VH-VL binders against UPF0166 protein aq_448. Designs and how they scored, part 4

Target 1, 96 residues: UPF0166 protein aq_448, of Aquifex aeolicus (o66756)
Amino acid sequence: MKEVLMRIYSSKEENLEDYINKLFEGGIRGAVVLQGIAGFGKGREFHSEEIEVLSYELPVVIEVVEDREKLLNFLKENRETFKNCYITFERVKVWE
Key: E = the ipSAE of ESMFold2; O = the ipSAE of OpenDDE; V2 = 0.75 times the mean of E and O plus 0.25 times the DockQ between their complexes.

## First folded at step 1 (VH-VL)

Design g05 (framework fv_gevokizumab; at its last look DockQ between E and O 0.58; V2 from the best seeds 0.00; counts 0 for: pae E 8.4 > 2)
Fold by ESMFold2-Fast, scan of step 1:
Parts: structure tokens; sequence; C-alpha cells
Structure g05 (fold): chain C 96 residues (1-96), chain A 123 residues (1-123), chain B 107 residues (1-107)
């Protein structure tokens, strides 16, 4: 089994319920939803305290840990649902 | 310009190990979403997928041949290698390497191929 | 394993003809199908991916269609350089599997 952390980035909070429902229906073990609360964009000047926070709208992030092939097949079958999302994978080791 | 080129022995004796190398340019196997696979074609027959290696070092093998196959990459040399142990006349084929790009949505298909290298297994 | 079957291993046609090559999967592959062209001594060329998407640089006379288990490659007006062997491939699940190939020959 090769486990990966999949992050689904979306700026469309209105679609969140559909994303979660698809993951549940696809038999994914679990999903956690995170919302960005602060950040820095490319235009930020490093030492300016008057513009301490310069950020673009931060995405809603859905995190899933699951078998790599299962997630790839899930995304293939649900391509239209997730078409406006940016998705990243990284390897993880689950402590058993 | 993406290019792939296979190299290997012209002749291998039965029971020996066949080693193949795929050298490529125009892309890097450290790029997220990229992979390289091996496909073979015996004379007058169809294409058979053998193995695949991805940017994240994930490896997949054809279950029918898995015990005989080892795929590896050397990112610094832009090469992917395949080893097939205990070869027989049934392994006589043209061997191709080909690139895949794993889409954000899990898509993968072979977008660029090498021209193939013929391997004959004979005593 | 998913089996891919092309209805004919060979077909004859003339320049200017409309040519149709068919491919059937043993199970639903949800449009995860590509078509390739193979000519002797040349690298295999991707023509169509996702059942109907034309690869960049491929002439518009090539098109793909189908869904579920049945897929078709169409060449609307055959040119001399199109005489080749054509393969379908599913990438719905591993192991990836190919049709046996259809050789397009001069009539």
Amino acid sequence: as target 1 above (96 residues)
Amino acid sequence: QVQLQESGPGLVKPSQTLSLTCSFSGFSLSTSGVGVGWIRQPSGKGLEWLAHIYWDDDKSYNPSLKSRLTISKDTSKNQVSLKITSVTAADTAVYFCARTEVYTYGDSYFDYWGQGTLVTVSS
Amino acid sequence: DIQMTQSTSSLSASVGDRVTITCRASQDISNYLSWYQQKPGKAVKLLIYAASSLQSGVPSRFSGSGSGTDYTLTISSLQQEDFATYFCQQYYSTPYTFGQGTKLEIK
C-alpha cells in the first residue's frame, strides 16, 4: 500500500458540500476541511509593517490520506466535480 | 522538444537478464506529474505494457511479469532502466519507452514514444 | 484485466475515403481511452486522448468518439500518409492494455 496526502485547493466554498459528498460516496476513509486565515502574496514587501498582510483570497483546503491508486481512480471518475480545483499529492508514512 | 531513445542488446541468451535503457531529453522526471513506461511488441503481435515509474518514484508493474521486472530511474542522467530476469524466446520483441503526464485529475496516457529497440532471445 | 478488442486486424481503403476503426473494452472505461498511430521505423504517435480530444499537431481529419465500452476512431478523408497500424489503449486502470491493432492498407 502506498499512502499519500492529497490536498484539494478550491476558492469556491459553495461547492464544498459537493466535494465532501463525492469523497464520502467514493469510499474515502476521511477528509478534513481547512480554511486559510492569513497569508502573503508575491507583491509583499518583506520589511513593511504597514502592509503586514498582503494576500490573495486563500483557498479552502480539503486534506485526504489514502492509497495512491484509489485516489487517482477516484479523481478519474469524478473529473467534472473537481475541475476547478488544484490538487497536490505528497508521500506520507502513517504511524501504525 | 520531447525525445526518447531506447538502447539494449541485440541478442540475449535464454536464462540471462535483459537490461534496457531509455535516454530522454526535453523533460525531467523530477517534474510533478511526469512518468516513463516500458511497452513491448513481439513480431506480428500487439502492444504489452510492462512497467511504469513516476516523478515521485512510485513504480507499477504488469502483474503477469512482476516477479521478473525491475524499473529504476537516474534523474541526473535523464535515464530510466528496465531489467527482465530469466529471459526466454517469448521475450523476443521490440521494446519501447514512452512518457506519461499524470494530470491533476489522474489522467495518464503515452504522449511521446521512442522508436523502439529490437531484442532477440536466442542461443 | 480490461481486454481491448478492435473489430478487425486489417482493412483496405483508398485515398479520400472515410475510414472508421472501432475498439471495445470488456468493461466501462469512462472515456479513459487513447488512439495511437504506428508506422514502420517511426516512433508511435498519440492521436487522440480522453476518447475525443485531439492531440496538438494532429490533423483535424482525425476524430474520436464513443463512451462506456464502445469507441471509434474516424479519418474523414484518408491521405497517403495515413496508411499505418492504429491501436486503442485504456488508461482507466492498471495494467494498461491495448487493442490488437488495425492495419490500414491500400485497396
Scores: ipSAE 0.012, ipTM 0.646, lowest interface PAE 8.8, mean pLDDT 82
Fold by ESMFold2, look of step 2:
Structure g05 (fold): chain C 96 residues (1-96), chain A 123 residues (1-123), chain B 107 residues (1-107)
Amino acid sequence: as target 1 above (96 residues)
Amino acid sequence: QVQLQESGPGLVKPSQTLSLTCSFSGFSLSTSGVGVGWIRQPSGKGLEWLAHIYWDDDKSYNPSLKSRLTISKDTSKNQVSLKITSVTAADTAVYFCARTEVYTYGDSYFDYWGQGTLVTVSS
Amino acid sequence: DIQMTQSTSSLSASVGDRVTITCRASQDISNYLSWYQQKPGKAVKLLIYAASSLQSGVPSRFSGSGSGTDYTLTISSLQQEDFATYFCQQYYSTPYTFGQGTKLEIK
């Protein structure tokens, strides 16, 4: 069927662990967390490792490659967990 | 800025194919997260969703009508087309096209609508 | 299919009134619910998405609430331009379905 790359933009917070646990428990085939070295979001507050030494505000992106329908159903079933997340989707071609 | 306009034949005979065109401006179907759907309103009845097409050519259809529906896009012309085969009097309705532009892939609420076009199926 | 029911088909009110329109889904739709305004001869207008999020450019007198199967649209102080038909739509699953509409008329 159709594969998509989902990106969940978040920070290195306690909520990150909850997102990963929900993905795992929901039967998603895999997820990768990529740590950003600097960034800012909709509030335009700048974050970087040299600034965020004592906090979990460092930017992260959770990437998932999964079947489109499975992923959409997962997000619907877990709306409360992910409803305030900034999430993007892209079609991908998966190498066989 | 965003505008959609439906065009259709006005009158169609039973058993023929109804062809509808949605022409739009102020956005492009090349843009990620953008889609266009078709909704109809039969006289004295509620609204019925028919089909939706996304920028990446993903399509969805109302399953009760799926065998009769074909949605397509022409990105270069800023158009989306809907064809309905084997029409009957039950297909008489005002037909609307409408846009989605959403954060989450698969959302299908419609933020901008056309004015609608009346199609009558009569022998 | 998910049936959307608007229990009131028409409602009379005066300018300045607070008006509430209800919508019930036949199953939990997890706030995948939108509200629209329809006037004859004009394009349909999105008011509310995600049950409670106000669409850009929509006056703040409109608000949405609810969860699960029960949702409401509220107009806090009715204006002359608000006399129209209002309908809800679920977008939880296909086929996407609409309520039959509630016509808001001048008393």
Scores: ipSAE 0.012, ipTM 0.673, lowest interface PAE 8.4, mean pLDDT 84
Fold by OpenDDE, look of step 2:
Structure g05 (fold): chain C 96 residues (1-96), chain A 123 residues (1-123), chain B 107 residues (1-107)
Amino acid sequence: as target 1 above (96 residues)
Amino acid sequence: QVQLQESGPGLVKPSQTLSLTCSFSGFSLSTSGVGVGWIRQPSGKGLEWLAHIYWDDDKSYNPSLKSRLTISKDTSKNQVSLKITSVTAADTAVYFCARTEVYTYGDSYFDYWGQGTLVTVSS
Amino acid sequence: DIQMTQSTSSLSASVGDRVTITCRASQDISNYLSWYQQKPGKAVKLLIYAASSLQSGVPSRFSGSGSGTDYTLTISSLQQEDFATYFCQQYYSTPYTFGQGTKLEIK
C-alpha cells in the first residue's frame, strides 16, 4: 500500500473537534492530536504557554497514517473544513 | 529559477521502447508535495497526461496507457524518467515534463513546463 | 474519465479586444481547473489555477471564472504577445485531462 503520514497544523481552539469528526466520518483509520507548547502559523502570531494572552491558542498537530490517495480525496471533499490548515505529507512504512 | 528539460531519442522504431528523461533544476523531488508529470502532444492535437511521480515515490498513470508506461525518479540527479514500451505511430508526439506542487487539497496543476522533445515513431 | 471541451478551436481578435475562452467539464470538477498558454517553441505557461487564481508573474489582464462544469478565461485587453493557444485542464481526478485548445489568432 501507499501510506503516508499526514500532519494537519492548526490551533487548539480552532475547530479541533470538527477536524476529528470529519476524519472519523471520512473513514480514516486513525488520528492522534498532539499539542505544542509554542508556535506560529500563517497569521504570524506567536502562541506560547508563557504568553498568557495567547495561551488559549496553542498549536496542535493532527497526525494521520493512511493511504495517500484516500487522504487526498478526503481533503478534496472537505475543503471548507481544512481551508485554513497547513498540511504536510511524508512517505511511511507501516508495520502491523 | 525552476527549469525542466526533456531529452529523448528523437526517433524510435515501432515495437521498441521509448525512454525519456526529464532533468530539472530550481527544486528538489525530495521536497514534500513536489511532483513531476509527463504530458504529450501529437502534432496539431491537444495535450494528453501520461504519468506522474511524487516526492514519496507514489506513481500515477493514465489508465489508457498504464500497461506500457513506467515512471521513475532519481532524486540525487534531479531526474525523472519515463519508459513507453511497444511504441507505435500513435506515440509520435512532443513530450513534455512538468512540475507540480501538491496543494493542501491535492491540487495537481503544472506550474512549470519543459520546452518539450519531439519523438517520432517510424520504421 | 472527465472530458474537457473547448468548443471554440480558433478565435480571431485584435489588440485591445476583450477575449473570452470557455471550457466545459463533463462533470462537476469543483474549481480544480487550470489554464495554460502555449506558444510555438516555448514552454507552456500556467496562467490560472483553482479556476480563478492568477499565477505569480502573469499579467492582471488575465482572469479566470466559473464553477461546476463551466469555466472561462478572460483577457480584458488583448496584447500582441497574447496570441497563442490556450488550454484548460482539470485536476479533480486522474487521469488529468485537457481541453483541445483554443487558438487565438490575429484578426
Scores: ipSAE 0.021, ipTM 0.718, lowest interface PAE 4.9, mean pLDDT 89
ESMFold2 (binder alone), look of step 2: mean pLDDT 90; pTM 0.930

Design g06 (framework fv_gevokizumab; at its last look DockQ between E and O 0.05; V2 from the best seeds 0.00; counts 0 for: pae O 8.5 > 2, placed apart)
Fold by ESMFold2-Fast, scan of step 1:
Structure g06 (fold): chain C 96 residues (1-96), chain A 124 residues (1-124), chain B 107 residues (1-107)
Amino acid sequence: as target 1 above (96 residues)
Amino acid sequence: QVQLQESGPGLVKPSQTLSLTCSFSGFSLSTSGMGVGWIRQPSGKGLEWLAHIDWDDDKSYNPSLKSRLTISKDTSKNQVSLKITSVTAADTAVYFCAHLDYTVEYGSGYFDYWGQGTLVTVSS
Amino acid sequence: DIQMTQSTSSLSASVGDRVTITCRASQSISSYLSWYQQKPGKAVKLLIYAASSLQSGVPSRFSGSGSGTDYTLTISSLQQEDFATYFCQQSYSYPWTFGQGTKLEIK
């Protein structure tokens, strides 16, 4: 069994409930939603919830740890739902 | 520009091990979402997927041939190799290697660039 | 295993024709289908991925459509360079499988 960390990146909070429901329906063991609260990138524009609370849409990341083939099959079955998401896979070792 | 080139022995005898090498450029197998696969085509027949290896060292094999197949990579040489043991006349085919890209919007792999193919004949 | 069947192994056409090549999967593959072109002496070329997405550098006369089990590759106005063998492939389930190929021949 190969465990991977899958991260689903979304800028649309409206879609979050649909993403979570699909993961649940797909039998995924667990998912965690992380909300961005601050950040800056190559343009060096700093963003935070406190600074731009009314106009800045903060990114959402859904993290899942699951078997690699199960996640690939899940994404194939739910291609339309996740078509506009940026998705990454990284191999992880699960510790009891 | 992605380029791949197969090399093989041309002729192998029945029961021997067939070793094939794919040399590539224009991408790295250390890049997330990249892989290299092997596909073969017997004369006058269709394409048959054999195996692929991904950036994260995950290996996938065609179940009908799995016991005879070994895929490996050498990242320092930009090469992927395939070994097929105990060959028979049924293994006579053109063997292709191809770049496998998982970074499409829908999270599935596809073979976007292929080598020219190398003919392998199994004959006594 | 998912069996991919192309409706014909050979198809005759003339330059300027609208050509349709069909592919049927033995079960639903949720549009995880690619189309490839194979010419003698040339590398195999990906034309369409995800059933309907045109690969970069492929002429716009090529298009893909379909869903579920039934898929088509269309060439809107056949050019001389398009006489080749065309293969569909599913990547929905392992083992990945190809259709038997459709050879497009001069009428």
Scores: ipSAE 0.018, ipTM 0.689, lowest interface PAE 7.4, mean pLDDT 84
Fold by OpenDDE, look of step 2:
Structure g06 (fold): chain C 96 residues (1-96), chain A 124 residues (1-124), chain B 107 residues (1-107)
Amino acid sequence: as target 1 above (96 residues)
Amino acid sequence: QVQLQESGPGLVKPSQTLSLTCSFSGFSLSTSGMGVGWIRQPSGKGLEWLAHIDWDDDKSYNPSLKSRLTISKDTSKNQVSLKITSVTAADTAVYFCAHLDYTVEYGSGYFDYWGQGTLVTVSS
Amino acid sequence: DIQMTQSTSSLSASVGDRVTITCRASQSISSYLSWYQQKPGKAVKLLIYAASSLQSGVPSRFSGSGSGTDYTLTISSLQQEDFATYFCQQSYSYPWTFGQGTKLEIK
């Protein structure tokens, strides 16, 4: 298996557009943004629709399925953009 | 619709390499969810899974035989090959190839179509 | 390795009988269990997958049940063509393993 599922954990408002643009400009085959209804991160701050007005600080997960090496190179070239993100990799089989 | 046919040497001498070929029709290994596996059965015994290969060229081997097994596919010919090195009498069996179907709902696979099998005897 | 045990290696029955074949895994296999039918000179036939899903084209008299470690293949009313050897197989973890088989013979 060459492809992996990369998940980028972040909050919605401030940097999401930049993340998506970087993925697009980097030639990544696709990305999906999922919005969580609640969550917490490194800051131990809890975010939810019940707590926050307009839900701008809700957690988001960007999912990408792409070649592992391509993603690693992509992240190397975009270290500054994703420096505060939590990123995971999972081996996947691609169904097309 | 799906059909598989094994071909092999019939007789192999000890320490030699056994080469098997599975020719199939009705599906393609370029199609997601498709795979081909090898299972063998000694006379009067149960079934033993050997290896399988899927559309993504992902290969799985029985750990007990991994060092001796090599599975490969030729998608353009609709063929899957299995090589077993350093054969002994213990490798005498009927060898089957089978269509592997992955079930997304369950995250698992099963062999839904089988070849008739080919007998391979290891003898000096 | 996960061991699959079919405690009954041979079973005698008559046409019309209700037949039950059991398969036990050495650990939970989470319904990743298939049942196969083997007849001499015939290709092995898939009957049940995912413990209880009937393969297309298989008669409805065949059914599968079970969970965890214990699984059952049932033939509600045995037909003449059902006399064969039946195998269970787990696909929960590698290596995939089969039961020893249960030969269903005519009484």
Scores: ipSAE 0.015, ipTM 0.697, lowest interface PAE 8.5, mean pLDDT 90
Fold by ESMFold2, look of step 2:
Structure g06 (fold): chain C 96 residues (1-96), chain A 124 residues (1-124), chain B 107 residues (1-107)
Amino acid sequence: as target 1 above (96 residues)
Amino acid sequence: QVQLQESGPGLVKPSQTLSLTCSFSGFSLSTSGMGVGWIRQPSGKGLEWLAHIDWDDDKSYNPSLKSRLTISKDTSKNQVSLKITSVTAADTAVYFCAHLDYTVEYGSGYFDYWGQGTLVTVSS
Amino acid sequence: DIQMTQSTSSLSASVGDRVTITCRASQSISSYLSWYQQKPGKAVKLLIYAASSLQSGVPSRFSGSGSGTDYTLTISSLQQEDFATYFCQQSYSYPWTFGQGTKLEIK
């Protein structure tokens, strides 16, 4: 089987709870959310903690390590939720 | 811009190995998010997906044919090859190669550019 | 395996007509559906991806719709160059499968 690290690039405004709930309900064995202190995306709109948490637009990344085919099937089953997300995959070796 | 062209033997005898080459331009399989697939069409019949190979050398095969199929790439030559072992008359078809662009959705099978196809006839 | 059914194998129409071609999947495919156009002696052409997204360079008279198991391709005002065979394809689950095709002919 091939293991991959999936990263979902998002913000707190994009309803992170729904993404995490979908991952849990879909049988994905684990996910972690990492919060960025500054960044910008495809729109080139810069976001920083120095601008108060007024809009809650700070960048986050959801990381998942899982079997490649399982993640692909999950994304297909939840297409409407994730189809516009910026998602990357990279192969990873899991020590166990 | 993206262009693909198939080449093959035209005629092959039963039990032999069919070798096909897809030569392409306008993209590279060293580029993240690119892939090439093979589809065939027997005369007067529908299309059948055979296999695809991705930029990171991941390969997927139609399960009904998997034991007979081998897909490979030569990134420096911009070529993808498909071999089909132990051919029979049922393998007579036009064979297409086609481009996959995963930047739309990873794992998606939207074949956005196709070659013109090459006819392979399996006959005694 | 997911069976893709195009219930109409051939359809006769005239230039200027509105034409609808249907495709049904044996299970839900979450809009992982493409439409292709095939003409003799020409490369196969992608028309619609993700059920309703128009491929770059495809005329706006082509549109796709549907969800779940039922999908349609519509040509709003048929042109002479649109007489061809049309295939749907699912990419939800391996093996990726195609419909049998609908040949659009001159009435």
Scores: ipSAE 0.261, ipTM 0.791, lowest interface PAE 4.7, mean pLDDT 86
ESMFold2 (binder alone), look of step 2: mean pLDDT 92; pTM 0.945

Design g07 (framework fv_gevokizumab)
Fold by ESMFold2-Fast, scan of step 1:
Formats: C-alpha cells, sequence, structure tokens
Structure g07 (fold): chain C 96 residues (1-96), chain A 124 residues (1-124), chain B 107 residues (1-107)
C-alpha cells in the first residue's frame, strides 16, 4: 500500500495535545498542525476571527502523510481518542 | 498459484446454525494486508457481501446480518470460517469465499481470487 | 448503505461488437469500484479495480472508466468467451455492495 494524506479536523481548544501524543506514541513519522482563520465543522457552528466579539474556537487541522494501512490500524487502536474528530484521507504522491 | 475452496453441509434445517469453511493455498493470512471475505448468491439473484477478516483479525460484518454472523480464522491451517445462526429459507444460496488483496499503490482492495462456491439449501 | 444500480439486466451483442455496461452509485464512491465477470460453473473473476485499473491476466480489450457516481465497463471487441454476467461493486464504504448484474447474451 502507499502513502495517503490524513487530515484530522478538530477545535483548537479540544484535546489537541492528546491527539499529538497518540500520533507520536503510535510511531507516526510526523504531523503538522494548521490553524484555520474561519470555518464551520460537523456541527455547523461558524467561527471567525473577523467577529467583533472574541471567539476562542477556530478550526484546527492535523495533517499526516503515512502508509494507508498503518493509519487505518492506528485509528482502529485509538478510536476513543479521535471519536470527536472528522477525518479524511486522500491519495498523494511523495517526492523523493 | 492461489486457490480457495468452500465447504459446507449442503443441507441444513431451519433454525439451525450453518457452518462454512474456506480452505486456501498459495497465500497466508499471516501476510500484512491480506484478508478473506464471504459472499453469497441466491439462485437467480445478485451477489451479497457477508463478512470479511484480515490478517490482524480485524472483522467486518454486513449490518443487516451482523447479529447472526461470526467470522474467524485459523492462520496455521489456512482456513477462514463463517457461522450463520437461526437460518431460514432466505439463506439458501451459493456461498463463495474470496481473497482480499492490495491491488495497487493507492491501497485499493480487490477480491482478486474466488472459490468455486458451495451450495447450501435450507429445507425441513 | 450505498446502492449500486446497473440499468440493464440483459444485453444482446455479437462477436466483434464494442459493448458498454453501466453502473451508478447512490452517492460518490471516489473510484472505489471493481468489475467482476461470472460464468456458469466457473469462479467469479476480478476484471477491473479502482474504476479503471486492469487486473493482471485480464485481456486488454476490457477497460473501465468513470468517476463520482457513474462508471462504465467497456469491451472493445467482444469475443465468444466474454458472454457472461458482469457485476460492479463499490468498496468505498461498508457494507460492500454489488449491482444486480448485467447478463451479456449472444445476438
Amino acid sequence: as target 1 above (96 residues)
Amino acid sequence: QVQLQESGPGLVKPSQTLSLTCSFSGFSLSTSGVGVGWIRQPSGKGLEWLAHIYWDDDKSYNPSLKSRLTISKDTSKNQVSLKITSVTAADTAVYFCARIYTVDWSGSYGMDVWGQGTLVTVSS
Amino acid sequence: DIQMTQSTSSLSASVGDRVTITCRASQSISDYLSWYQQKPGKAVKLLIYAASSLQSGVPSRFSGSGSGTDYTLTISSLQQEDFATYFCQQYDNLPWTFGQGTKLEIK
């Protein structure tokens, strides 16, 4: 099997540290955290920095490139940790 | 050469448990990425996926039948078994087993080699 | 569950014809689609996986195309041994589901 890009979508103030620690403990080679500036997720609540009233919740995306089977097994082993995230996969070509 | 062969009772009575065995050669369920699935086909009808099991003992069941299905493997004997409880006339079908194998670089799965099928009739 | 629909249950053709068999998914399946050939008394054979990839050992006259919800199996020049029933199957989501089959019959 080959590499896929996995994106884990979550709120920044949820258990981000726990997600990163699980990925590290699971032997995933690397993860990058990207912070969105506006968006709405599975619950359809809109969040934006442009709002005059201070908002503390912005979408966070954790991106991982790894072998597909390894990621599927990792998620199976850590179902409870990631149950509140929506997760996508896409096929990628990795430059040598 | 990869081959799979189904075996079953041929005839089973309503309300009983149907036990099927898939025996295979040319590959092992100790190999990462390999699985075996069960598919059935009633006479004159289409194919219905029932269950599959992977090398790491990961199991999946058709939700419509899940409460009645149990899949298991014996890696050392190159066998996968399926049990269906409380059978009725609706379970009369040809039962196939098939290898699930990684078929391309993207990790797509295919059922690339199938057995010949075994007919199971549920009749009093 | 994802429903797979093959609009034609039976199709008549002659040796040498270009034949197309269509399959529609009730939702996008992102190319996670296989095509199978079934002949009476023979094991079912995988022809195409990932919508367009030809399985090893399958003649080059078979090809698959499509994306999203609409997929097609094409036989560029029908041979006598190709008269069979053809099934599509999605493996994007569990449960895996099959189309009802298209029987290719001699004209």
Scores: ipSAE 0.000, ipTM 0.556, lowest interface PAE 17.8, mean pLDDT 80

Design g08 (framework fv_gevokizumab)
Fold by ESMFold2-Fast, scan of step 1:
Structure g08 (fold): chain C 96 residues (1-96), chain A 123 residues (1-123), chain B 107 residues (1-107)
Amino acid sequence: as target 1 above (96 residues)
Amino acid sequence: QVQLQESGPGLVKPSQTLSLTCSFSGFSLSTSGVSVGWIRQPSGKGLEWLAHIYWDDDKSYNPSLKSRLTISKDTSKNQVSLKITSVTAADTAVYFCAHRETYVSGDYWFDPWGQGTLVTVSS
Amino acid sequence: DIQMTQSTSSLSASVGDRVTITCRASQDISSYLSWYQQKPGKAVKLLIYAASSLQSGVPSRFSGSGSGTDYTLTISSLQQEDFATYFCQQSYDTPLTFGQGTKLEIK
């Protein structure tokens, strides 16, 4: 089993429940949600006024550790659910 | 400009190991999201995907050939290599390497491709 | 393995014709489909990815459509340089698989 850390980046808090439900339904064994206070995605400009005016949206990152091929297949099957997310992968070693 | 060029032995005898090299320019295989794959085409037949290697040295193989295939990279030389063990006449084909630059979508489309190198397995 | 079927192995057409090439997957591939062009002695060229997205530098006369299991490549007005073999490919599941190819020939 080659395990990777997958990070799913999204600014859409409203979609969080759907993301988590899809990961659970897909048999992913665990996911952790982290919320940031500022940021920007691929190709986007940083907007300081979002912080200043106390925007309704916060950057969200979901971290998953799972087998690489399982995650690639999961993303293909759930393409529409995760279409607005920037996703990264990093190889990791799990302490067990 | 992204370019790939295959090189191989041209002729190899049955039961030997076939070694192929893909030399490339215009991109780095240390760049996140970049991968290189190998595809072959036997004479008069269709395309068959063999293997690919990602920027982080992760690898995927065609299950029907997995026991015979080894893919590796040398990022400092801008090269990807493929070895096929115990070759037979069925391995006679044009071998291509190809570039892919995206990981987030999970898509495995390739562009550009090299020109291909013909390998004949014969005594 | 997902099987990709191009039912027409050879198709004859004339310059200026509207040409359609079809591809069927053995299961739903959710538009994870690409089209390639292969000319004798030339590198294989990507034309369409994600079923309908035109690759940069590819002439606008090429278009892709379809969803689920059935996909089509269309050339709206055939040019002399378009006589080639066309392959579809699914990227929905490994191993990646290609159609058998459709050779477009001069009528």
Scores: ipSAE 0.000, ipTM 0.601, lowest interface PAE 10.9, mean pLDDT 81

Design g09 (framework fv_gevokizumab)
Fold by ESMFold2-Fast, scan of step 1:
Structure g09 (fold): chain C 96 residues (1-96), chain A 123 residues (1-123), chain B 107 residues (1-107)
Amino acid sequence: as target 1 above (96 residues)
Amino acid sequence: QVQLQESGPGLVKPSQTLSLTCSFSGFSLSTSGVGVGWIRQPSGKGLEWLAHIYWNDDKSYNPSLKSRLTISKDTSKNQVSLKITSVTAADTAVYFCARSTYVFSGSYYFDYWGQGTLVTVSS
Amino acid sequence: DIQMTQSTSSLSASVGDRVTITCRASQSISSYLSWYQQKPGKAVKLLIYAASSLQSGVPSRFSGSGSGTDYTLTISSLQQEDFATYFCQQYDSFPYTFGQGTKLEIK
């Protein structure tokens, strides 16, 4: 019950490697990156794939499952890195 | 950008050791979360995962073949090698190497693949 | 080991058709599923990962869906370049396993 699914939403694919490296260095168990096809985020700028070639500006989502307190502390320690991301949490059960 | 290319002997005799090399460019195995795996495809059959090596030099092997497999890397040369001992006709296949992306709980999927190299085991 | 079964080893279609390829896992794989495209003499190409996420550079006519044990790859309007063999792969449980492949052929 202490585990949460955290989603980090970003429209800047060029920062993706830095986000993943920070999560890895912070001892997070794992992260999955999903590529969005269309959407708008914090800036309200619409991003969509109207051309068959995928745009580098389409939204990306990083999904992490980890202990809630660990993630909150991680985010506080890395505020500058994630300042332009839209971040959500939802409770999940992890079966081990 | 990212490219991988397999090289192998083409023909190997039964009972010998098969050695394969994957040469790559556009990424480094010193990057956290990156790995390289080997997958094979016998003629007319599906894909079979063989082995994987991680950026931190950790290794994993298909349990059905583990005793015959050795995977290694040379980070300075951008190469990953696989050795298969005591080969038989059942090892005749196209062998692929592929880059893997780290995902939750250490699982991997393969985002870029080589073209494959055919290895035939016969006398 | 988790067995991955694609409903057919081959199917025929024409340019412009909507094509669906299905993949079933012998147990739940929690959307840890990728789809690959293989053309003779060329590198295998990742199309979809995490069941529904489109790989960068892949045309939007490709989409993935499904959950639990049943997954589908859809090509909304088939193009000439799409005639290839398609494979699903699970990465939920070790060892990683692939479907047998579905060869998409010209009708």
Scores: ipSAE 0.000, ipTM 0.533, lowest interface PAE 18.3, mean pLDDT 79

Design g10 (framework fv_gevokizumab)
Fold by ESMFold2-Fast, scan of step 1:
Structure g10 (fold): chain C 96 residues (1-96), chain A 124 residues (1-124), chain B 107 residues (1-107)
Amino acid sequence: as target 1 above (96 residues)
Amino acid sequence: QVQLQESGPGLVKPSQTLSLTCSFSGFSLSTSGVGVGWIRQPSGKGLEWLAHIYWDDDKSYNPSLKSRLTISKDTSKNQVSLKITSVTAADTAVYFCAHRPYTFLGSSGYFDYWGQGTLVTVSS
Amino acid sequence: DIQMTQSTSSLSASVGDRVTITCRASQSISNYLSWYQQKPGKAVKLLIYAASSLQSGVPSRFSGSGSGTDYTLTISSLQQEDFATYFCQQSYSLPYTFGQGTKLEIK
């Protein structure tokens, strides 16, 4: 009801450990990391894992389900850490 | 064009419940990220944030008043309501409702369009 | 609660002046600061959000600056229509809090 799904999109795997550590330290209990298989974004370059001879950077997505105000406060406290991420929110219902 | 208009009783007796309605146009509370807030201003004094409600029905209240405040929305009517219980002379103020836009990281929590305000006087 | 203090409750100026209004937060608010203009008989108007972002439709003579705890609203060349009361607001932490207001008066 007040829970949201937050997705953090990043093209920088070098920052992944810092993102996860900040979420853990901020009291966010669960975060799932998903590896993109294909996609294109701000540069509009298409990326695909099918091409074995070409090295493409695939997006990393971190998914969190948590109270909305708690996540907004967390992001405000950690604005610098997440400044290069595209972040979305979606209303969700958690199964009780 | 975003517009908001407050309506209230004008005069309320001490200990009664004050009910306020905000009617709006130019946006919908079905839109992801959007909210509506209530702010009040006693005569000749500063602004005090009371509460806000979001598109997903999530609510935030000023802790100093939380036990007396109830905010609700009717998305189909484009209305947001605020109730204040057990009013006293300290609740005499102009009450504003305001639009809270969808914002990106680093810019949240501002009110970009406000209603004209409705004066509420608490007296016997 | 975060306390917002404006350096003066009133300020006298003339048309054409450069005017600055300063706002100080009791703790760092990481640029979660907005400026509002209030005129008698008119709706409150947002001027600046995120410390330095100009709201669409607001004249370019208005600008915001600052970081951490100290923020400033500047009016580069004061116009007759700018005589009003100005408020700063923090949105870093709940409850949102406002400065006491600065009334800009004709000199």
Scores: ipSAE 0.000, ipTM 0.597, lowest interface PAE 15.4, mean pLDDT 83

